# Designs tried in a protein design chat: VHH binders against Ras guanine nucleotide exchange factor efc25 (efc25). Part 18

Target 1, 234 residues: Ras guanine nucleotide exchange factor efc25 (efc25), of Schizosaccharomyces pombe (q9usu1r752to985)
Amino acid sequence: TPEEFASQMTLLEFDYLKQIPSREWIFRSWVSRDSRSAVRNYINFSNCFTYWIINCILEKKNTKARTAVISFFIQTAYKCLSLQNFSTLMSIVSALNSAPIYRLHAAYKLVKAEDIICLSGLREIVETKKNFSTYRALLRKAELPCVPFLGVILSDLTFIDEGNPDVLDSSPHLLSFNKRHRLADVVADVCRFQSSSYEMQSNTDLQSYILHRCRFVNQDLSYLFDKSLSLEPR
Short names: E, the ipSAE of ESMFold2; O, the ipSAE of ESMFold2 at other seeds; V2, 0.75 times the mean of E and O plus 0.25 times the DockQ between their complexes.

## First folded at step 15 (VHH; framework vhh_8emy_2)

Design H5 (from G4 with T28D; at its last look DockQ between E and O 0.78; V2 from the best seeds 0.71)
Fold by ESMFold2, look of step 15:
Structure H5 (fold): chain B 234 residues (1-234), chain A 121 residues (1-121)
Amino acid sequence: as target 1 above (234 residues)
Amino acid sequence: QVQLQESGGGLVQPGSSLRLSCAASGFDFSSYAMHWVRQAPGKGPEWVSSISGSGGSTNYATSVKGRFSISRDNPSKTLYLQMNSLRPEDSAVYYCARDLEYSGGSYFDYRGQGTQVTVSS
């Protein structure tokens, strides 16, 4: 069910989040691709999950079957929003917005109006136009427990840590302090999210199934787009 | 020792062109998608454009599509942004950024120091 799937994805993603040692946030271990990084492991899982959704949809030969899978993931993403699992939410919407899936107009035409309205709201959350302003507003209001979206966190650390200050600022000490204060704020927020707990019961079989399925997924977008064209030409 | 060094910014009049360059070192440049991200004073970073590792796939923000062109030269480890028909709204510090390899959007794990582009008024 969408509810149980969302719950188990939330527990799985939260476990990935909790496994990230504090030193990785400080030293940005994910920048060096030669070192082991818990952040990289989490990103790799999220990528696999996104492509797994795309493959699940495109594996269905019948338009109605593809519609059912799309509807399942819309409902799963909606439950993830209720659980404040923004990471799985972003992955699902990313998959549904991908070129191979977004173009499946025949399948989307069969999706119930209720789910289409829901998807429209979810798409507003992932919108990037104003520096993720919708997502950031939701995150600011979110209570613990919460799984934040890692992509925004890591991009924020990138633009604070290496960024040059405003050229009009003539106070070097204030520049350094402001940069360090902003970095500390981002890291403190992440640590706060890591320190909470979700109370849902683990379903080890379902979590293992998800991890196994994601491991073998095709991530070649050009191949997946060609498959999409064969299923819904024109 | 990832390094990104932007250059080519300046003060220009509306309608002018500029070409930004970004010299990359300390990583396998051709293996990474690359981005241009701009930031005006007091505003958050705004993604501008991306290009795949091979250079075969490019994407643009709607605000710059048709006016800007991203390219790369993998042998020289250099990323470019050709900026045509510049507007005052394009004024910002422009950053070269390395792709985080996170699907579904443009996210970054490293950037350069930036180069200032100012379109007069």
Scores: ipSAE 0.667, ipTM 0.857, lowest interface PAE 1.1, mean pLDDT 87
Fold by ESMFold2 at other seeds, look of step 15:
Structure H5 (fold): chain B 234 residues (1-234), chain A 121 residues (1-121)
Amino acid sequence: as target 1 above (234 residues)
Amino acid sequence: QVQLQESGGGLVQPGSSLRLSCAASGFDFSSYAMHWVRQAPGKGPEWVSSISGSGGSTNYATSVKGRFSISRDNPSKTLYLQMNSLRPEDSAVYYCARDLEYSGGSYFDYRGQGTQVTVSS
């Protein structure tokens, strides 16, 4: 069921988020790919999940079967929005917007109108226009618990430094002070999200199934695109 | 240690061209997608362009399509941005950024110090 899947993905992603120690935000441990990082582990899981969705769709030989999988994940993403799980929502929309999947026009034509309207709204949330303005607006309104999207957090931390241009900044020590305040604001927001909990009951069998299926998925976009072409030729 | 160093910025008149360079070191440059991101005073960063690790796939923000061209030279570990027909709204600090390797979008885990591009008003 989309509801149960969304709930368990939310619990799983929230566990990943909670496991990130504060020192990783300070030292940006994910920049070095030679070191272990809880942030990098979480990103790797999210990537595996995104590609797992792509593989699930492309393994169906029948167009109606592919449509059913697409519809399932649209409904799952919608439930994730209501749970304020922006991380799973972003992963699902990323999979559906990927080149191998976005081009499956025959399958998309069979998706129910309600789900297409829902998908259109979800796509507006993930739109990068004006620095993710729609997503950021939703995140500012979100109450706890919430799973924020890590990609925006990490990109924000990347663009905070002593050299950032400020319209009214006239001093090097004010630049350093501004940097520390902006860093502290981002970290405080993440800590706020980490400090809450979801009250949903764990389904360990479903969570184990998800983790098992995601672990070794094919992430070769060239291969997946060729598979997409074989299923729905130009 | 990851390092990115941008160069080639300057003060130019509208309609001029500039070529930005970014020297990369401390990581396997050819295995990462790379980006140009710009930031005007008092505004958030704005993604400009991306290029795949191999250089075979490029993408551009709508505001720069047809005017800017991203390229890379993997043997020399250098990223480029050719900027033609520059406009005053292109004025910003331009950053070379390494892709976060988070699927489905352009996200960043490292950037250089930036190079200032100013197109006179």
Scores: ipSAE 0.696, ipTM 0.870, lowest interface PAE 1.1, mean pLDDT 87
ESMFold2 (binder alone), look of step 15: mean pLDDT 84; pTM 0.845

Design H6 (from G4 with S106D; at its last look DockQ between E and O 0.73; V2 from the best seeds 0.65)
Fold by ESMFold2 at other seeds, look of step 15:
Structure H6 (fold): chain B 234 residues (1-234), chain A 121 residues (1-121)
Amino acid sequence: as target 1 above (234 residues)
Amino acid sequence: QVQLQESGGGLVQPGSSLRLSCAASGFTFSSYAMHWVRQAPGKGPEWVSSISGSGGSTNYATSVKGRFSISRDNPSKTLYLQMNSLRPEDSAVYYCARDLEYSGGDYFDYRGQGTQVTVSS
């Protein structure tokens, strides 16, 4: 069910989040691709999951089957929103917005109106306009437990460190203080999210299945787009 | 150690052109998508443009499409942004940024110190 899938993805994502040592947030360990990084491992899982969704849709033999998979993931993403799992939510919408999937108009036309309306709302959350303003508003009101989206956190850390010539009096000390304060706020929020727990019961078999299926999925977008063209020609 | 160094900014009049450069070192430049991101005083960062590792695919923010052109020269490890028909609202510090390799959109794991572009009326 979408509910059980969303719950188990939330537990998986939260486990990845909890495993990130505090030193990685401070020293930005993910910048060096040759270094071992829990942050990078989490990103790799999320990428594999996104492409796994794309592959699940494109492997279906007929339009109704593809529609069913699309509907399943729309419902899963909506449940992720209610669980405050923004990471899985972003991955699902990214997959559904990808060129190979977005163009499947015949499949989308068979999706019931309720799910299409839901998808439109989810797409507003992931919109990048005004620096992810909708997502950031939802995150600010979120209570624990919560799985924030890592991509925005890491990009914020990249730009806060040097990218805010301050609104203060331009003193070098005030510039440094403001940046240190903002960096500390981001790190403190991430640590706060890491310190909570979800109460859902773990389904080890389903989690293992997800991890296995995601690990080695095809991520060749050109191949996937060609497959999409063969399924629904121009 | 990853390094990115922007150059080519300056003070220009509206309608002028500028060409920004970004010298990269400490990583396999051709393996990474690269971005230009700008930040005006008191505002958050605004994504401007991206280019794939090979240079074969480019994307632009709506606000700059048709006026700006991103390119790269992989042998010299250099990223470029050609900015034409500059407007006062293009005034910002421009950063080159390395792609985070997160499939959910345009996210960054490293940036340079930036170069100031000021378009005064």
Scores: ipSAE 0.614, ipTM 0.838, lowest interface PAE 1.4, mean pLDDT 87
Fold by ESMFold2, look of step 15:
Structure H6 (fold): chain B 234 residues (1-234), chain A 121 residues (1-121)
Amino acid sequence: as target 1 above (234 residues)
Amino acid sequence: QVQLQESGGGLVQPGSSLRLSCAASGFTFSSYAMHWVRQAPGKGPEWVSSISGSGGSTNYATSVKGRFSISRDNPSKTLYLQMNSLRPEDSAVYYCARDLEYSGGDYFDYRGQGTQVTVSS
């Protein structure tokens, strides 16, 4: 069921989030590919999950079957929104917006109107215009528990030194204080999310199934696009 | 260690052109999509353009389409941004940024120190 899938994905992603030690946020351990980072491990899972969705849709040979899978994931993403699991929500919408899937017009034509309206609203959340303003507004209003989207957090940490360029810099100590203050704000916010709990009961078998299915999915977008073309020719 | 160094910024008149460069080291440059991101004083970062690791796919923000061109030279590990028909609203610090390798969007795990572009009216 979309509801149970969303609940178990939320628990799984929350466990990944909780495992990230605070020093990784400060030192950006994910930048070095030679060190094993809890952040990088979580990103790798999210990427595998996104491509797993793409593969699930494309392995269906008839249009109605593909429509059913698309509808399942729309409903799953909607439940993720109600659980404040923005990470799984972003992964699902990313998969549905990917070139191999977005072009499946015959399959999308069969999706119920209510699910299409739902997808439209979810797409507004992932909209990058105005620096993710819709997502950021939702995150500011979110109560605990919540799984924030990691991509925005990591990009924010990357750009923290901005706002005081060297041509305007007359006080190095003020710049260092401002940087440390903004870092502390981001880290404190992440720690706040890490400190709560979801009440859903764990289904270890389903979580293990998801992890197993994701391990070796094809992530070659060119291959997946060609498969998409064979299923719904131009 | 990952390093990105931007250059080529300056003070120019409206309508002028500039070519920004970014020298990369400490990672397999051709394996990563690369980005240009700009930030004006008091504003958040604004994504400008992206290019795939091979250079075969490029994307641009609507505010710069038709005026800016992103390119890369993988043997020399260099990223470029050709900026034509510059406008005062293009004034910002321009950063080259490495793609986070997070599917479905433009996210960053490293940036350079930036190069200032100022377009005076």
Scores: ipSAE 0.636, ipTM 0.847, lowest interface PAE 1.4, mean pLDDT 87
ESMFold2 (binder alone), look of step 15: mean pLDDT 82; pTM 0.825

## First folded at step 16 (VHH; framework vhh_8emy_2)

Design J1 (from T38, 14 letters changed; at its last look DockQ between E and O 0.86; V2 from the best seeds 0.00; counts 0 for: pae E 2.5 > 2)
Fold by ESMFold2, look of step 16:
Structure J1 (fold): chain B 234 residues (1-234), chain A 122 residues (1-122)
Amino acid sequence: as target 1 above (234 residues)
Amino acid sequence: QVQLQESGGGLVQPGSSLRLSCAASGFTFSSYAMHWVRQAPGKGPEWVSSISGSGGSTNYATSVKGRFSISRDNPSKTLYLQMNSLRPEDSAVYYCARDLEYSGMPYYFDYRGQGTQVTVSS
């Protein structure tokens, strides 16, 4: 069911989030391609999951079957919103907005009006207008437990870091303090999310199935677009 | 050791053109989508444009579409932004930023340069 799937994805995502040690936020370990990074592992899982959704839809040869899969994931994303799992929510909407899936107009015509209205609301949450203002407003109101979307956090940390500033030579202790203070604020927010727990019961078989399926999925977007064209020609 | 170095900014009059450059080193440049992001005083970062690793796909913010052109030269590891018909509203520090590699989710970055100032005034 969408509810059970959303619950187990939330537990999986939360485990990835909790495994990120505080030193990665400070040293930004994900920037180096060859370094070990729990942050990079989490991003890789999210990418695999996004492509898995795309593949699940495109493997269905019948239009009504594709509609059923699209509807399943819309309902899953809505449940993720109620669980305050913004990471899975973002991944599902990203998959549904991808070129191979967005163009499936015949399948979308068969989706219930209720689910289409739901999808429109979910798409507003992921919009980047006014520096992600819709998402940030929802996150500020969110109670614990919550799985925040990592992309906004990492981008915020990127714009705290000044790279190679020449001002550092003039007032190194003051500039270091300001940078450290702003960094500490972002890290404290992340630690707050990491410090809670979801009470849902774990289904290890379903979690293992998701992890297994995600690792072996085709991530070639041009191939997937060609497959989309064969299923619903222009 | 990832490095991004922007250059080509300056003070120009409205209607002028400028070409920004970003020199990249310390990573496989052609494997990463790249972005231009700008930040005016007292405002948050604003995404301007992106280009795929191969250079085959480009995207632009509505405010700059038709006036700005992003390009890259992968052999020289250089990213460019051609800015035409500049307006006072385009005044900002312009940053070259590396894509975070989140699927289908623009506006997310894991590294930026120090920026180059563009000021459009008479």
Scores: ipSAE 0.450, ipTM 0.765, lowest interface PAE 2.5, mean pLDDT 85
Fold by ESMFold2 at other seeds, look of step 16:
Structure J1 (fold): chain B 234 residues (1-234), chain A 122 residues (1-122)
Amino acid sequence: as target 1 above (234 residues)
Amino acid sequence: QVQLQESGGGLVQPGSSLRLSCAASGFTFSSYAMHWVRQAPGKGPEWVSSISGSGGSTNYATSVKGRFSISRDNPSKTLYLQMNSLRPEDSAVYYCARDLEYSGMPYYFDYRGQGTQVTVSS
């Protein structure tokens, strides 16, 4: 089931990615929170999915049951890596690194050694060291199809286009060309990812289940942390 | 329209202190987590610090922990970074940045200001 879950999440994520029109990359439509941004819709789905994982783990009262859910998502993230779905991979690792989940040491002690080793490797990919150098290196080597992690793309665009520099440069025209060139490079790369397709069979029932469950989760981190503390008070 | 304007940078000697300010407008400032991000010449952006919308939670990069302090004044829509015990490796353009609101995934931003230059030289 981790394999099928990962496949269907990849199809869902890729559908969100494909729906983003090119003008959103250029005009950065996601900056306004009340806009009808396809990028923002995708981010909202990812946020809901991350919290859904946290809720799935914390609703289990038994330590072994929580361990089983953690192991399921580790295996799912590993399959996502194989599918080059970095977006779902990042969401799963983010959930497992969240304060309510990371502290569940009793549950983690029961996770099989092979899954712990797997999780350690996945955590390396999300490390922020040297401007996400591990993730960027892996993405450069990835073949299509691929679902890149949106957060790095959006932050790159932010640091190209933000702030209208108060420039005293001798060559304002050259500065503008460099900025436009860097923007075009990022947009072209995103368009390349959007242009491919995954060949997996769609499972409509599972996709609908995921979409429905993710949209209605508790995202109150204080509440979730309190619940975590009640389950493992160490 | 969203606007962020940094100020307070300058040329200082090692061991000095500086206080950076960031004036915000065009959005509900208190609803957003805010960050300081710095960028040295030829390097990628480096996250420095973050503060929650209410100001109740702060986080720091290990390279600045204990030396830098982030704060905010929500009534005046102003973000601050107090930088103490400055070192040459702290030299960079410092940006204030608005959080992307990507849950559980810190270090991502949807808007930044023009930046203010901090130069620490012997």
Scores: ipSAE 0.481, ipTM 0.783, lowest interface PAE 2.2, mean pLDDT 86
ESMFold2 (binder alone), look of step 16: mean pLDDT 82; pTM 0.827

Design J2 (at its last look DockQ between E and O 0.61; V2 from the best seeds 0.00; counts 0 for: pae E 7.7 > 2)
Fold by ESMFold2, look of step 16:
Structure J2 (fold): chain B 234 residues (1-234), chain A 121 residues (1-121)
Amino acid sequence: as target 1 above (234 residues)
Amino acid sequence: QVQLQESGGGLVQPGSSLRLSCAASGFTFSSYAMHWVRQAPGKGPEWVSSISGSGGSTNYATSVKGRFSISRDNPSKTLYLQMNSLRPEDSAVYYCARDLEYGSGLWFDYRGQGTQVTVSS
């Protein structure tokens, strides 16, 4: 069911989030390709999951079957919103907005009106215009437990590093203090999310299934787009 | 504040070349994969090309392979699309987009207003 899938994805993503020690946020350990990084592991899982959704849709040979999978993930993403799992929500909408999937107009035409309305609302949340203002507003209102979207955390840490240079001619010590203060604020917020727990029961069979399927997905965008063209020609 | 500004479009004859530019600001340009997407009148958006953050990996839609070349200059925070052997079906508004998820190649935003390319005799 969409509800159980959303619950188990939430537990999976929360476990990934909890495994990230504070030093990785501070030192941005994911930037190094040769590092053993919990952040990097989480990034890899998130990317694999996004591509897995794309493959699930494109594996279906008839339009009605593809529509059913699209509807399933729309409903899953909506449940993720109610669980305050913004990470899985972002991954699902990203997959549905991907070039191979977005162009499947025949499949989308068959999606129920209520699911289309739901998808429109979810797309508004993930809009990146105005620096994710809709998502950030929802995150500020969210109570614990919550899984924040990793991408915004990583972007904020990178922007703090570049937007607050270590030395400036006019006030080098003050700006270095501001950089450390802003960094500490972001890390404190992440630690707050890491400090809680979801009360849902683990389904280890479903979680293992998800992890196994994600490990073996095709991530070749050119291949996936060509497959999309074969299923719904221009 | 993330900003993307496309330029370099225009009216050209079939078989001509154009070079599109996208100026980026408000983020660490080199950390993100970038994409070109186009939208013709009355049609949905169509992915054209992508390039990794380092510039070492590129990918193209089948319809433009061999004719278009994506590149980036990370010091100047600029993304390019060299468009050769243009055809009337290449007429569209061209947008650049940032990949939102690190390394995914799937997230887009359309921060600019796009640049119009029109190919007609």
Scores: ipSAE 0.015, ipTM 0.427, lowest interface PAE 7.7, mean pLDDT 81
Fold by ESMFold2 at other seeds, look of step 16:
Structure J2 (fold): chain B 234 residues (1-234), chain A 121 residues (1-121)
Amino acid sequence: as target 1 above (234 residues)
Amino acid sequence: QVQLQESGGGLVQPGSSLRLSCAASGFTFSSYAMHWVRQAPGKGPEWVSSISGSGGSTNYATSVKGRFSISRDNPSKTLYLQMNSLRPEDSAVYYCARDLEYGSGLWFDYRGQGTQVTVSS
């Protein structure tokens, strides 16, 4: 069911989040490509899961089957929103917005109207204009437990660390102290999310299945787009 | 603040070439993979090409492979798309996009206004 899948994805992603030691946020351990960081492990899982959704849709030979998979993930993402699992929600909508999937107009025409309305609302959350303003507003209102979207956290930490100089700014020391304050705020907020717990029952068989499938997913976007073209020409 | 500015589009005849540029500012350009995405009127976005942060790895949509070439100049923080043998179906607004630090290549942020490419006789 979408509810069971959303619950188990939430537990799985939350375990990844909780395993990240505070030093990785502070020192940005994920920047090195050779890093063995817990952040990198979580990034890799999240990417694999996103591509797994794309592959699940494209492996279906007929349009009705693809529509059923799309509808399943729309409902899963909606349940993730109610669980305040923004990470899985973002992964699902990213997969549905990807070039190989977004273009499947025949499959989308068969999706029920209520699911299309739901997807439209979910798409507003992931919209990047105004720097994820809709998502950030939802996150500020969210109660614990919550799984925040890792991508925004990493982008914020990178932006703070790199600096964003104004060529007219002559106060470098104030920028440095302001950076430290902003960094501390982001890290404290992440630690707050890491400190809570979800009360849902674990299904280790389903979680293991998901992890196993993610390890062998095709992430070649050009291949996936070509497959999409073969399934729905034009 | 992060900014992306596309330029170099225009109205051209089939078989022509164009070179698109994307000027980037407000982030460490060389640390991010970059993409070109295009959108024809009334259609969703279509991925065109990608390039790694170092410039060492490139990928192309099948429809443009062999005709388009993506490149970047990290010192000048500029992304390029060389488009050769243009066809009417290449007509679209072209956007450059920064990959999120997430690294999936499926999430685009900080899109500019785009640059229109129109190919017609």
Scores: ipSAE 0.022, ipTM 0.427, lowest interface PAE 6.5, mean pLDDT 81
ESMFold2 (binder alone), look of step 16: mean pLDDT 82; pTM 0.825

Design J3 (from G4 with E101Y; at its last look DockQ between E and O 0.71; V2 from the best seeds 0.63)
Fold by ESMFold2 at other seeds, look of step 16:
Structure J3 (fold): chain B 234 residues (1-234), chain A 121 residues (1-121)
Amino acid sequence: as target 1 above (234 residues)
Amino acid sequence: QVQLQESGGGLVQPGSSLRLSCAASGFTFSSYAMHWVRQAPGKGPEWVSSISGSGGSTNYATSVKGRFSISRDNPSKTLYLQMNSLRPEDSAVYYCARDLYYSGGSYFDYRGQGTQVTVSS
């Protein structure tokens, strides 16, 4: 069911989040290719999961079957929102917005109106235009437990530069203090999310299935787009 | 050690052109998609443009499409942004940024110190 899948994905994502040692946030271990990084492992899982969704949809031979898979993932993403699992939510919407999937108009036409409305709301959450303003507002209101989206966290750590020169009000001393304060705030928030727990029961069979399936997905976008064209021609 | 150094900013009049450069070192430049990101005072970072590792694929924010052109020279490990028809709204610190390789969007794991572009109002 979408509900059980969302719950188990949330537990999986939360385990990845909890495994990130505090030193990785401080030293930004994901910047170097010479070290293995828990952050990079989590990103790789999220990428594999996104492509797994794309493959699940494109492996269905008829439009009704593809519609059923799309509807399943819309409902899963909506449940992830209820669980405050923004990471899985972002992965699902990314897959549904990908070029191979977004163009499947015949399949989307068969999705019931309730799910289409739900998808529209989910797409607004992931919108980037005002520096993820909708997502950030939801994250600020979220209670623990919560799985935040790593992409925004890592980009924030890269762009913490509160002290960038301003034409009228620049000071190296104030710039250094503000930068360190903002950096500490981001790291403190991540550590706070890592320190909570979800109360859901693990289904180790389903979690193992997801992990196994994600490891062997085709991530060749050209291949996947060609497959999409064969299923729904221009 | 990853290094990115932007240059080519300055104070210009509306309608002018500028060409920004970013010198890269300490990593295999051609293996990374690269971005330009700008940040105006009091605003969050705004993604401007991206280019694939090979240079074969480029993307632009709607606010700059048709006016800005991203390019790269992999042998010299240099990223460029040609900015034409500049507007006061384009005033910002411009950063080159290295792609994080996270699907579904433009996310970054490293940036340079930036170069200031100011277009007089």
Scores: ipSAE 0.639, ipTM 0.843, lowest interface PAE 1.3, mean pLDDT 87
Fold by ESMFold2, look of step 16:
Structure J3 (fold): chain B 234 residues (1-234), chain A 121 residues (1-121)
Amino acid sequence: as target 1 above (234 residues)
Amino acid sequence: QVQLQESGGGLVQPGSSLRLSCAASGFTFSSYAMHWVRQAPGKGPEWVSSISGSGGSTNYATSVKGRFSISRDNPSKTLYLQMNSLRPEDSAVYYCARDLYYSGGSYFDYRGQGTQVTVSS
């Protein structure tokens, strides 16, 4: 069910989040694209999951089958919102907004009105306008447990570390102190999210299935777009 | 040892043009999508434009579309931003940023020191 899938994805994503050691925030291990980085491993899983959704939709033979998969993931993303799992939510909406999937108008026409309304609301959360203002507002109000979206956190760290001085005439030492303080604030927030727990029961079989299926998905957008054109021609 | 160095900023009047450059080193430049991001004093960073590793795909923020043009020269490892019809609200530090490769958006793992663009008077 969408509810169980969302719960197990939340537990999977939360496990990835909890495994990130503090030293990676300090040394920014993900910049070198080292596969030993826990941050990079988490990003890679999220990317694989996004493309897995695209492949699941495009593997279906007929339009009604593709519609059913789209509806399943809309409902899953809605449940992720209620679980405050913004990471899986972002991945699902990204897949549904991808060029190969967004263009499947025949499949989308068959999606129930309530699911289309739901998708419209989810798309507003993902919108990047005003520096992710909708997402940031939701995150600010969220209680623990919560899985924040890592992409915004990492980009924030990138712009704090080498950003402009807050004042024109500040001493170099004051500017260093302000940068270090802001970096510490972002790290403290992520540690706060890491320190809680979800009380849902683990379904190890389903989690293993998801991890196994995501491992070697096709991520070639050109190939996937051509497959999309074959299924719903221009 | 990733390095990005922006240049070409300055103080200009409204309606003027500027061309920003970003020299890249320490990584395989052509393998990375690249971005321009700007940040005005006291505000958060604002994504401006992106270009694919090959240069074949470009994208722009609505606020700059039709006025700004992103390009790259992979042999010289240089990223460019042509800014036309500059407005006072375009005043910011402009950063060259490397793509994080996180699906579903523009996210960054490295940026340069930036170059100041000021549009006044």
Scores: ipSAE 0.557, ipTM 0.805, lowest interface PAE 1.7, mean pLDDT 86
ESMFold2 (binder alone), look of step 16: mean pLDDT 84; pTM 0.845

